# Designs tried in a protein design chat: miniprotein binders against Heme oxygenase 1, chloroplastic (HO1). Part 7

Target 1, 212 residues: Heme oxygenase 1, chloroplastic (HO1), of Arabidopsis thaliana (Mouse-ear cress) (o48782)
Amino acid sequence: SKGFVEEMRFVAMRLHTKDQAKEGEKETKSIEERPVAKWEPTVEGYLRFLVDSKLVYDTLELIIQDSNFPTYAEFKNTGLERAEKLSTDLEWFKEQGYEIPEPTAPGKTYSQYLKELAEKDPQAFICHFYNIYFAHSAGGRMIGRKVAERILDNKELEFYKWDGELSQLLQNVREKLNKVAEEWTREEKNHCLEETEKSFKYSGEILRLILS
Below, E stands for the ipSAE of ESMFold2; O stands for the ipSAE of OpenDDE; V2 stands for 0.75 times the mean of E and O plus 0.25 times the DockQ between their complexes.

## First folded at step 2 (miniprotein)

Design g2 (from U2 with E10L Q14Y D17F T50A E51L K54L E57I K61Y; at its last look DockQ between E and O 0.40; V2 from the best seeds 0.00; counts 0 for: pae O 4.2 > 1.5, other shape alone 3.105 > 2.5)
Fold by OpenDDE base, look of step 3:
Structure g2 (fold): chain B 212 residues (1-212), chain A 102 residues (1-102)
Amino acid sequence: as target 1 above (212 residues)
Amino acid sequence: SPEEIRKELLKILYELFEAIKEMERVLEQLDKLGDSEAARKVQELIDRLALLLLRLIEAIYEFEKTGDPSILERAKELVEEAKRIMEEARQILEEVKRELES
């Protein structure tokens, strides 16, 4: 289905195809695995990540839940919600004797920005909504797995578990997004797509907390 | 510029997230079909992409912390590696999709 979500995906992918066409000729020398500096997550850094993530998800989910705006109402109770799962995980860390940190600047900044967008710029807000949930379902899960392997003795956190089949949950949300975007002008669609870079910036700042 | 490198890294991160998501979906389908060899190949690609993602995050973090030009050069290398891996992943994914549709 040639829906708007496919455009969102395409914009993300197309940004790289233009630059690859020029450098194609140099010999794929086997980049000897230079000892990549060992990615070493810390429990403290990961907790900061989880807390800031929870703040972001709380913000998104509260906005959607409380909204009577038709665009946001379609995204109530998608099954992708993470705030409750994160709360459970943080409680588990507390039971293990860890101190739960307060939200840091990255989480607070993103949360506030999302609140502002929700009121002023629904198309941009939906861009953030999509990127946050869908990035977590993909790369976010892989990061979580690697963290668990390194510092959590392979503990599976609730943050990475869904009630139901994840692929179906994601598909349902994609269909809803496509439907909502059908009512948008091309300008509104473009505005949503342009917000993608900002979403990744804010999410990236939270992700790097794992290494702090 | 440092800002340009940061921007490029963030773009690669986004692409990696989407690629991993798609590959995981394909992996699930392959597992259901019992194609263990293809599933293994896809899993290996997912793992490579995940590792690259972690390296990119590390590079961004270190660069922001220190501003060390050597980290910037490493970040550039990571971007190029990411592009290559992404292309490989795309090719394999397309092949697997074609096989599943046949």
Scores: ipSAE 0.040, ipTM 0.483, lowest interface PAE 4.2, mean pLDDT 83
Fold by ESMFold2-Fast, scan of step 2:
Structure g2 (fold): chain B 212 residues (1-212), chain A 102 residues (1-102)
Amino acid sequence: as target 1 above (212 residues)
Amino acid sequence: SPEEIRKELLKILYELFEAIKEMERVLEQLDKLGDSEAARKVQELIDRLALLLLRLIEAIYEFEKTGDPSILERAKELVEEAKRIMEEARQILEEVKRELES
């Protein structure tokens, strides 16, 4: 399709191909299994990730619910909302006897940045909204399954469950984003696209908490 | 320097997330076209992509432990394999579309 979501996808992939072009065209070799440091997730590190993630989702979903801009109102009740699901999971960990940590710097920093963007810069905010939810539904979900296999006896957390068909929920959001972006100028679209790398940086810092 | 390498590793991680998202979209299109064999092949490619994601997470973990800058080159190799997987999936989708048009 030729909607704005296609441009967002192209920018993410263009970052990838730009790095490949800088590296040069090399004959590719199969990646074989090699000795690496075994990743040993801990429940404590995972809880820090879940708590910081919840802070970000609380912030994101409250901003959308409050609808300071008409653009934000379009994204109410998408079915992708994660804060309530995370609340349920954290209560389960508490019932298992775990102490729930306070939010840490990655979550606090991203939450504050999102609040500032939401007041002044709706196009940039929507870039983060899109990348946060869509990264979680793909790569985040795959990582969550590996964590569950290694430290939760394969318990499927509510954080990785959706009410309804996930592919349809994601498609509905893509369609809403394409529709909203039709009213944006080329400059506003470009500004949204320029935030992509920052969204990867902030989200990545939170994801690293699983590795701590 | 360590902070710059961390930045590049996290960028690579999220680029891999984008690859996974694209692959799932390809799978959805194949399912709608009714080609179960092509969908099965793409699902196997997604499974391989998930293994590359795990390898990348392990590489990032090793970097946090050792600070070894050569880990960035390993991460870039994983990304090159992901690009090959995506291209194979796109070719499968295009072949199915072409067969249906003929």
Scores: ipSAE 0.271, ipTM 0.668, lowest interface PAE 3.2, mean pLDDT 83
Fold by ESMFold2, look of step 3:
Structure g2 (fold): chain B 212 residues (1-212), chain A 102 residues (1-102)
Amino acid sequence: as target 1 above (212 residues)
Amino acid sequence: SPEEIRKELLKILYELFEAIKEMERVLEQLDKLGDSEAARKVQELIDRLALLLLRLIEAIYEFEKTGDPSILERAKELVEEAKRIMEEARQILEEVKRELES
């Protein structure tokens, strides 16, 4: 479907392709494969990832739940909510005898940034909101489930479960974002595009904790 | 310049997240078509793409600590491999669809 969410995806890919061509992407040679990082995830690192993730989802979901801002109201009860699912998972870890760590800088930094955005830049906040769930559904879920299966004796965490079809839940949120963005100026849309890249930086920093 | 490199690295990061999502759509289509061997091959490609995403995330972290401009070239190599992975997956899906039309 066409809309602002598709514009974000299209513009980013277009800019990336142009940079690749400029930097010598015209070569047909096979790129020499680099060794993948040898990673041996631990439960401790994984818990840091879960705790920092929960702090971010707590922040997003509390802001949306408690807001009188009409645009935020559109994003209540999406079915994507992760904070309660993570709470259930962390309780399971406690029952298994694991010590739950305190949040670390990646989660705390993003949580604080999101609180600032919610007050001072609601359009940017909504773009971060969508992109956080998107990043989880894409790379976060793929990597996180795979690691959990390896180190937790095939335990299926609630963090990777949804009530309903994930693709449909995400599509519903895309449609809401597209509708809300129809009221935005071109300048507000362009600002959101810049914030999209930043949201993936923060999400990547949290995802990296799996290997910490 | 460091700021230009940082911005380009973040665009590449977004592209890899998008690539994984596109590959999941390919896998979903193959599952609906009932071709288990094709779905297994695409799942292996998705796993390789996820490793590229982790390598990029680590590279961005290294850039923030060191400012090493060569990290951008490494990131571009990851993107080129991602493009090849995505094309392989599309070819698998296209072939399955052609066989079912016949």
Scores: ipSAE 0.487, ipTM 0.765, lowest interface PAE 2.2, mean pLDDT 82
ESMFold2 (binder alone), look of step 3: mean pLDDT 85; pTM 0.816

Design g3 (from U2 with D17W K21Y E24L Q43M D47L T50F K54I)
Fold by ESMFold2-Fast, scan of step 2:
Structure g3 (fold): chain B 212 residues (1-212), chain A 102 residues (1-102)
Amino acid sequence: as target 1 above (212 residues)
Amino acid sequence: SPEEIRKELEKILQELWEAIYEMLRVLEQLDKLGDSEAARKVMELILRLFELLIRLEEAIKEFEKTGDPSILERAKELVEEAKRIMEEARQILEEVKRELES
């Protein structure tokens, strides 16, 4: 109940309540490109998901790593970084005889959007930072493990492992986010919250690749 | 018109994906609260939402082939089921929070 992170949680959990949706929702005219849905994931679809995810994490982590901007620099070396872990996993798939696909439109589009936000809109960028890492650490991890049970003989990918206690790493990031947001105006905080719908859209398009 | 029905179906598809991500936030909260049983229940609800998503994508494909307007009503029923699933997940989260206070 303390700090801006609780407001981010409230917005995420109550997205599509009538009161929230009214304030600033842009018409999102949907996706002309859809893969064929299947209940059973495929290794090929999962690889597309991992490759596009890696492109997004590469982009996000490089922006933060190379930044001297205080808002971004605060989030260096959080322990939540996923790009190196994904590199290890993709090398394992290659060793198993799989061909690693090229990045697809969902990953490329999101990566480009994150680069634009990082340059021009720090509050929106931080919204995506929060939602990307926290989605993966909780729900994304659990869904990924279910997929692995079905198609990878329960192989535990590095993508779902952390160096240290995950709960502590997440708490440290929440504290840093609360600290950073403490200096934001009410308008900047609201702008960050409004970006949540776009984070769901872009992350959803990448997650959909599992079902492709 | 077929064009209007296609746009409504695309809107419904987007709403289902947004529902899945809202459910992932509920799962994140439950995992953080340490309630593994509640987290498992919400995960099963997320898997049920994926089933609705698959059914919706099949319905959209059928509409592209047949132009059958009854497909829109089927899609609306899938949305209503998704809303019930989301409400169930929210209730699970609120129950866990209430139990921790007790």
Scores: ipSAE 0.014, ipTM 0.290, lowest interface PAE 7.5, mean pLDDT 78

Design g4 (from U2 with E10Y D17I E24F Q43L T50W E57L)
Fold by ESMFold2-Fast, scan of step 2:
Structure g4 (fold): chain B 212 residues (1-212), chain A 102 residues (1-102)
Amino acid sequence: as target 1 above (212 residues)
Amino acid sequence: SPEEIRKELYKILQELIEAIKEMFRVLEQLDKLGDSEAARKVLELIDRLWELLKRLLEAIKEFEKTGDPSILERAKELVEEAKRIMEEARQILEEVKRELES
């Protein structure tokens, strides 16, 4: 029998069409109002993406690392942590002469929401934890490498490197999540699944900064 | 007329920009689904769309310099290729969704 992670994957698949269509509609007028050059990935847009991503990872990883709450403590030192890797990359951009921007609204809003969930809603918080790390570890690494090919002369960013075997690190987290979810009620599991739409909304807003 | 050709070229440019936007949305969906192989294929398609965009921008610049009406036909070929690339990306996404359904 499959664990709760399979339910999380299934819900993610079912919600994609609505979220993608809604974002497309909202962005149409914005595109018409912006110069064409801003629609290709730029170093500036990519830096906004990295800075806002780092704020989110800083928030997640600090909450987990400082927690004595059993559900969160289970996910310490997974090997998936990204904040330090992003710090190294942003330092490289400074060395290249780029100015590092301040965090923007997508990152600030998501970071604040995650802090609120961590205090009041553990199941919802774990939904975001799962979707943030697993989305990044799947397609996010391909996106980042492709953008670097186009705008960074094939620089390999630390953000897309792991110190261990990635498939094993991901499997370890899946097993921990399945174990943690065994103690949840059906209602708690359903609440976690329902939060997936918000994880898509917030992560999507940050990803689209690449084209900003 | 030069003005009608210019109008059509910028309409084609907008269509290509929309195609690139759609492609990044497809990529985001595949990323969330965890299918890194499908995401890799779509990234290769995005690379091809970026090359089409660069060629279109060069063609528009050439038209502003020369007024050559044959540039419009080249631009139309570029957008036709972009539509084929988008179709391929949509098929990739639909296949991933079908596999998860079953």
Scores: ipSAE 0.005, ipTM 0.308, lowest interface PAE 9.9, mean pLDDT 79

Design g5 (from U2 with R48L E51Y R55F R74L E81W R84M E88I; at its last look DockQ between E and O 0.13; V2 from the best seeds 0.00; counts 0 for: pae E 7.3 > 1.5, pTM E .721 < .8, placed apart)
Fold by OpenDDE base, look of step 3:
Structure g5 (fold): chain B 212 residues (1-212), chain A 102 residues (1-102)
Amino acid sequence: as target 1 above (212 residues)
Amino acid sequence: SPEEIRKELEKILQELDEAIKEMERVLEQLDKLGDSEAARKVQELIDLLTYLLKFLEEAIKEFEKTGDPSILELAKELVEWAKMIMEIARQILEEVKRELES
């Protein structure tokens, strides 16, 4: 029985295979390669990213920590929490003489949306929870490494370090999520899966801050 | 094998490039519809995909130097992200179309 997390992964993957197959036949006219904007992260942009990310993680972790809702209680102290690590990193930037920006609209908007979902739509909230933490552990980690190589003299931030074996921490959360989702109806599962796109949108807007 | 990983990474690059092209088509449609706000949003998504593509190119260069197989996992995640971004752009287009029909 492939757990619900496998369905979440599959939906993320499957939604796009069907539409790509049909349009492949039209003559890709050589759209003049618009000069692919050079990937040029800035320290200022990266700080905005970290601050907004911290706001999102603070929001998630506070909601889970304060909740008596059984579904959320299962996700307390997973070892994936990032708010404290981000706080340490931002303090390091201060020590380096950088001014720490206030949260921007992307972070504030996502934080507020998560608060609303936590109260009204637990299945959607768990979708965001999963996508935020798991995206960071994979692609987010690699982006952070490349940013560090480019603008931070290869400084390894605490944001990309975990207290424990990351694969095991992720596996534990997957198992918990699978267990929680066993009690969900198919409609509730589908609703969670549909929310994946919104999660990606909000996370993408925060990620783009690196280039600001 | 490193060569197999390289081939897979190249395939992923191609998929990302195709995704960008598809989003550019969506952008063109939005421009034709005259929705400047939606067009701006899709342009922002294209910029993000372009960033991901460049990131992957740099990752491939690193792989050629280091042989780190973790780059393949990154590339796979980037493709998933790209697919999600494309879906967002498509949804924006569909929403705009619905609004115009109403």
Scores: ipSAE 0.018, ipTM 0.375, lowest interface PAE 6.9, mean pLDDT 81
Fold by ESMFold2, look of step 3:
Structure g5 (fold): chain B 212 residues (1-212), chain A 102 residues (1-102)
Amino acid sequence: as target 1 above (212 residues)
Amino acid sequence: SPEEIRKELEKILQELDEAIKEMERVLEQLDKLGDSEAARKVQELIDLLTYLLKFLEEAIKEFEKTGDPSILELAKELVEWAKMIMEIARQILEEVKRELES
């Protein structure tokens, strides 16, 4: 057999056997395609992205830090933590004369959903936890260098810096997730695949703030 | 060496572009099958991958200017993420086909 991620592929074949009785024909897809076709970051959009991201990381990291739940203990002090790094970056923006915006709907919605998962569905919470850090580490760093070149006078934000080797930190978290998931039933693993799809949606909505 | 890194980045770019095209074919099949909810899910995944592909293309241009090898490590993670997304989209299609056939 194989790790949790690989077993998730096996079970995904059954995730959509449910009947979808709703009939729907929509014409709104072109709106979302337009933002993809126009990539021009602004400082204001980037700040909204950073603030909403910080709210999500605050949520994740406080829940993990304050938890007495044994499964969450495996995910303390991963070296991936972003909230304090973002605090440093937002203070830098304030020192440059920018107004720091309030969190917006994408970040607030995801933060609330994560809080609900942490209490009601810890396994789904851990799936979202991993996917959020993974998405940032993979795409966010590349985005950050491009944004810095274009709008930040090549400033490298703390948000894109890690203490230690990033690939090793990510691998360590993957291994912890696979270990924790060994105790999960097939049905629980199927559920996490469904939650993985939601994590892509939520993370994408926050990412698109850069263009807002 | 810079040449080895450049070749590896170009291979990663090709793999991502191919994955996006495969997912677009999956989307077309879902549209023909009339499963609008599955098609919507796949479209959202395509949109996210497309954003990330554009970032990788810009990162390769930056690597060509600066020779910064750290871009390669991030690109490798992006490819792994793209592989997961593609697998999910293909599994969505296979389940839809299975429902319709039986």
Scores: ipSAE 0.013, ipTM 0.368, lowest interface PAE 7.3, mean pLDDT 73
Fold by ESMFold2-Fast, scan of step 2:
Structure g5 (fold): chain B 212 residues (1-212), chain A 102 residues (1-102)
Amino acid sequence: as target 1 above (212 residues)
Amino acid sequence: SPEEIRKELEKILQELDEAIKEMERVLEQLDKLGDSEAARKVQELIDLLTYLLKFLEEAIKEFEKTGDPSILELAKELVEWAKMIMEIARQILEEVKRELES
């Protein structure tokens, strides 16, 4: 337990390694028995994922820029900002002849939740900020590379590129989060950690769009 | 059968879960050895595995909805990535131990 970021990581990891009880199922519709086939995403599904992701990043980055709390102002210009990169990628898809969809329910729901949270609950909002950027920086790239291999002729999207050394950008943000959290009470830190489950729920719904 | 595929997916989910726990043990050892840079690298690998586990959980939900058996093939690929990531973490730990012994 070095600093608060380490506690945030531990909670995130524990949620996924939790021994989850099986739920009894009666709603399960008839599952079709088909020949095993290689997983192949669609460009349309991937675009839904990218569009909803952009809505969330637009919302997140605007909240930070507006800085209704001093804590938010600390996280301006981190180098992790994704909205502009996604805008460039969506323009490329449009140039390739794809129709860019409107945001769907997962993105709209999470964006709205973040706006409401940001007005009154900075500790909880910072939980979402951390989990959104750090999850994408770590795992998003690997899934993005696999999708590009399958459907984009290995094109590397701007969404997976950073200006500067990513590891250094992430470390700068971790250190800033640790400093900010030093001013928080134990109860405020615990409140932030408890929000991790909701961040996983909302971001998970957006991730599922890749499979749609 | 669909039931057999679901059991295989749950087994795969457990295997990824166990890989994350093993990574946490590697991280704990690196912290005790005092190599904060190596520990940071392994923490990033834990974040990666955590994301893959989340993606697999969502894939299982999609399988329950659609019955698409190709999700099992995706899950197998995710397990292979997890094993590769775990091997990188082990190599980091062994390199630190080797440097301390010299």
Scores: ipSAE 0.553, ipTM 0.762, lowest interface PAE 1.9, mean pLDDT 82
ESMFold2 (binder alone), look of step 3: mean pLDDT 81; pTM 0.762

Design g6 (from U2 with K41Y R48F R55L E81L R84E E88W E95L)
Fold by ESMFold2-Fast, scan of step 2:
Structure g6 (fold): chain B 212 residues (1-212), chain A 102 residues (1-102)
Amino acid sequence: as target 1 above (212 residues)
Amino acid sequence: SPEEIRKELEKILQELDEAIKEMERVLEQLDKLGDSEAARYVQELIDFLTELLKLLEEAIKEFEKTGDPSILERAKELVELAKEIMEWARQILELVKRELES
């Protein structure tokens, strides 16, 4: 059988076609009132991306690690955890002489939203959990890694390394998600799927910090 | 001259738009094949380049005010990045097609 993860993959695929873009949320990728002339990747922009990403992963991973709620507890120690890897990378940047910026609005906003969902809306929270880790292992990883190759003398960041076979780690998480979702009603599954566009919006805002 | 720089920037915008359209065609084929993970990879690439295009358009408006020619070199680097990303998207599509043949 296909399981719920296949439905999540199908919705993600549909949001990736131009003809299926949702009306309001996709259209609100608007740029600020005053134009920004910074549009090439910089180390400073990449650091903002890494710092805001770490805030999101810190939030996600602490919620899961500290939870006694069965749905969240299933996702402890998946091997996909990124916060510690990002901490190591940020320490390397400090050693190279860079100042580590404070978190910015994209990371702060998403982190706060995740905290609210974790308390009030478990199905929506799990949607973000899935899309954050799986987006990083897909296009987000490719874009971030290519930028790092261009501006960091081909430095391989810990953020793009896993302790084990990534494909197996991802498959283990898919199996856990299918199991957890077996107990959900059709309405709860649909609610989870509807949250996908917001996860793309928030993750995309953070990814675009590479250009800030 | 400012006019020569403007013409060069117009060509760069066209090349970037063409690369995005090519990747959209790859995405359409991946969608038809049902490979949602490959489609997600390509869509993230398209989204990234679309944001860069918007920033380049804003920078061109600033060039109209200041006349700073450094924008041309930055625009050329962006186009080269877009071409590399487009080639990777093509390779993903070919891999998916090959797996479906077997």
Scores: ipSAE 0.006, ipTM 0.290, lowest interface PAE 9.5, mean pLDDT 74

Design g7 (from U2 with R48W E51L R55I E62L R74Y E77L E81F)
Fold by ESMFold2-Fast, scan of step 2:
Structure g7 (fold): chain B 212 residues (1-212), chain A 102 residues (1-102)
Amino acid sequence: as target 1 above (212 residues)
Amino acid sequence: SPEEIRKELEKILQELDEAIKEMERVLEQLDKLGDSEAARKVQELIDWLTLLLKILEEAIKLFEKTGDPSILEYAKLLVEFAKRIMEEARQILEEVKRELES
């Protein structure tokens, strides 16, 4: 099939290949110039990751849930929603005696950017919507879940569980996105695709909080 | 293309395998220097690096099943994490050598 989602995947693939070559070269140079980074995954760092993630999901999901704009309304009740699952997890941390931190800059910055896009740039907003959920369901889930299991004595967080078959939930969203994008001009589709790099930047900054 | 992503994932897997060998050499040097506390810290770092390698192996299997390119994005973060682990291990070794030299 030749839907818009395939174009989004294609752009992500090419961006990854290009960035991998450039980052490989940059990382080699930077290793000699930057201070030694400390490796220390902590429960505190993981909580910063969860809290900032929840702020982003709260923002994204509230915008979609409360919208009467047809493009956004199509994505209500997808089954991919994470905010409630994260609320359950944070309540478990409170029960274990941890203090829940306030959101930090990565989460606040991305949340504010999503609010701005939702008002004035629907195609860019949908790019972030797609990449946030689909990245979490794949690589983000795999990394975050394993790290949590290690530091939390094999506790399985609700953040990495779905109600229903995940592959089917993802396919339903792909089909909705393909349908919505059929009404877009080539310029609007290209604008959505151009936002991909920024979505990787913001999501990556939040994931790195695991080491904060 | 899916083949280009496979090559990148294989390259990342190789980088992590090489990192583990580097860490084993650091551990060997620390054992010879007789610093059991530093050796325990480096062993903990090797255990983390081994976990990241297992995560990457699962990610490659998921990519083979789904073809989702976001997996490559997160594999890059695994490499960044591995580099931080290696840098900390090298720093531990350097500090032990410096203490013993003087």
Scores: ipSAE 0.306, ipTM 0.674, lowest interface PAE 3.6, mean pLDDT 81

Design g8 (from U2 with E15L E18Y E22F K76L E80I K83W E87L)
Fold by ESMFold2-Fast, scan of step 2:
Structure g8 (fold): chain B 212 residues (1-212), chain A 102 residues (1-102)
Amino acid sequence: as target 1 above (212 residues)
Amino acid sequence: SPEEIRKELEKILQLLDYAIKFMERVLEQLDKLGDSEAARKVQELIDRLTELLKRLEEAIKEFEKTGDPSILERALELVIEAWRIMLEARQILEEVKRELES
């Protein structure tokens, strides 16, 4: 049979489908939905994206690493952790002569929201945890390759590398989430699913920094 | 009751529609990655899902004529088949992405 992760996948697919159904609306299309030929990233915009992403990953990973709460503790040392990889990449940009910007509003807002959810709303927090890592490992990685082609001379950033097989790391997290969700009520599962839209909103705001 | 069965069949129809849309997105990503063989395999899976949707529509018509509650069990089998197909498509996409990383 299928576990709760399958329901999370259907909700995520449904939201992507609804976003794509907004025919002819230029202002509402996400960066992921734009034709690659008209994708004009800048190094400065990309650095804003990386810095804000690092703030979010720092927040998420510190909450999990410091937690003795069973639901969060299950997700320690998944192999998906990104903050240290991003630190390495930002150091490389410094060595190339770039100034590293301060975090901007999208990253600050999302990080603050994650802190609040971690204290008050574990099911919602886990929804964001799941969608953040899984979006990066799928669409995010493909976006990173396109950006590298356009502005980084095909430099392979550490942000898009994993120690071990990514598919297996992701499957391990799916299995852990299914086990954790076995203890949740139907209402708690539904609440988790409802948070998916907010995870897309916040992640999308950070992703759009690439074009800023 | 017949009303309860109709509601379940409508939900099943919606789930199959979601599966088809998911598959179309997988196919689009594979096209962008340039893996023609993987895209062809996913297209075959989409064709299979389309056939399941047709069979579900036929089952719903049969239920309207006969009121036979066993039709719900047949419809649920179609959903299980659709989910297996969707998981196979996800695996294909993940494998292609992994190979490109190496």
Scores: ipSAE 0.000, ipTM 0.118, lowest interface PAE 17.5, mean pLDDT 77

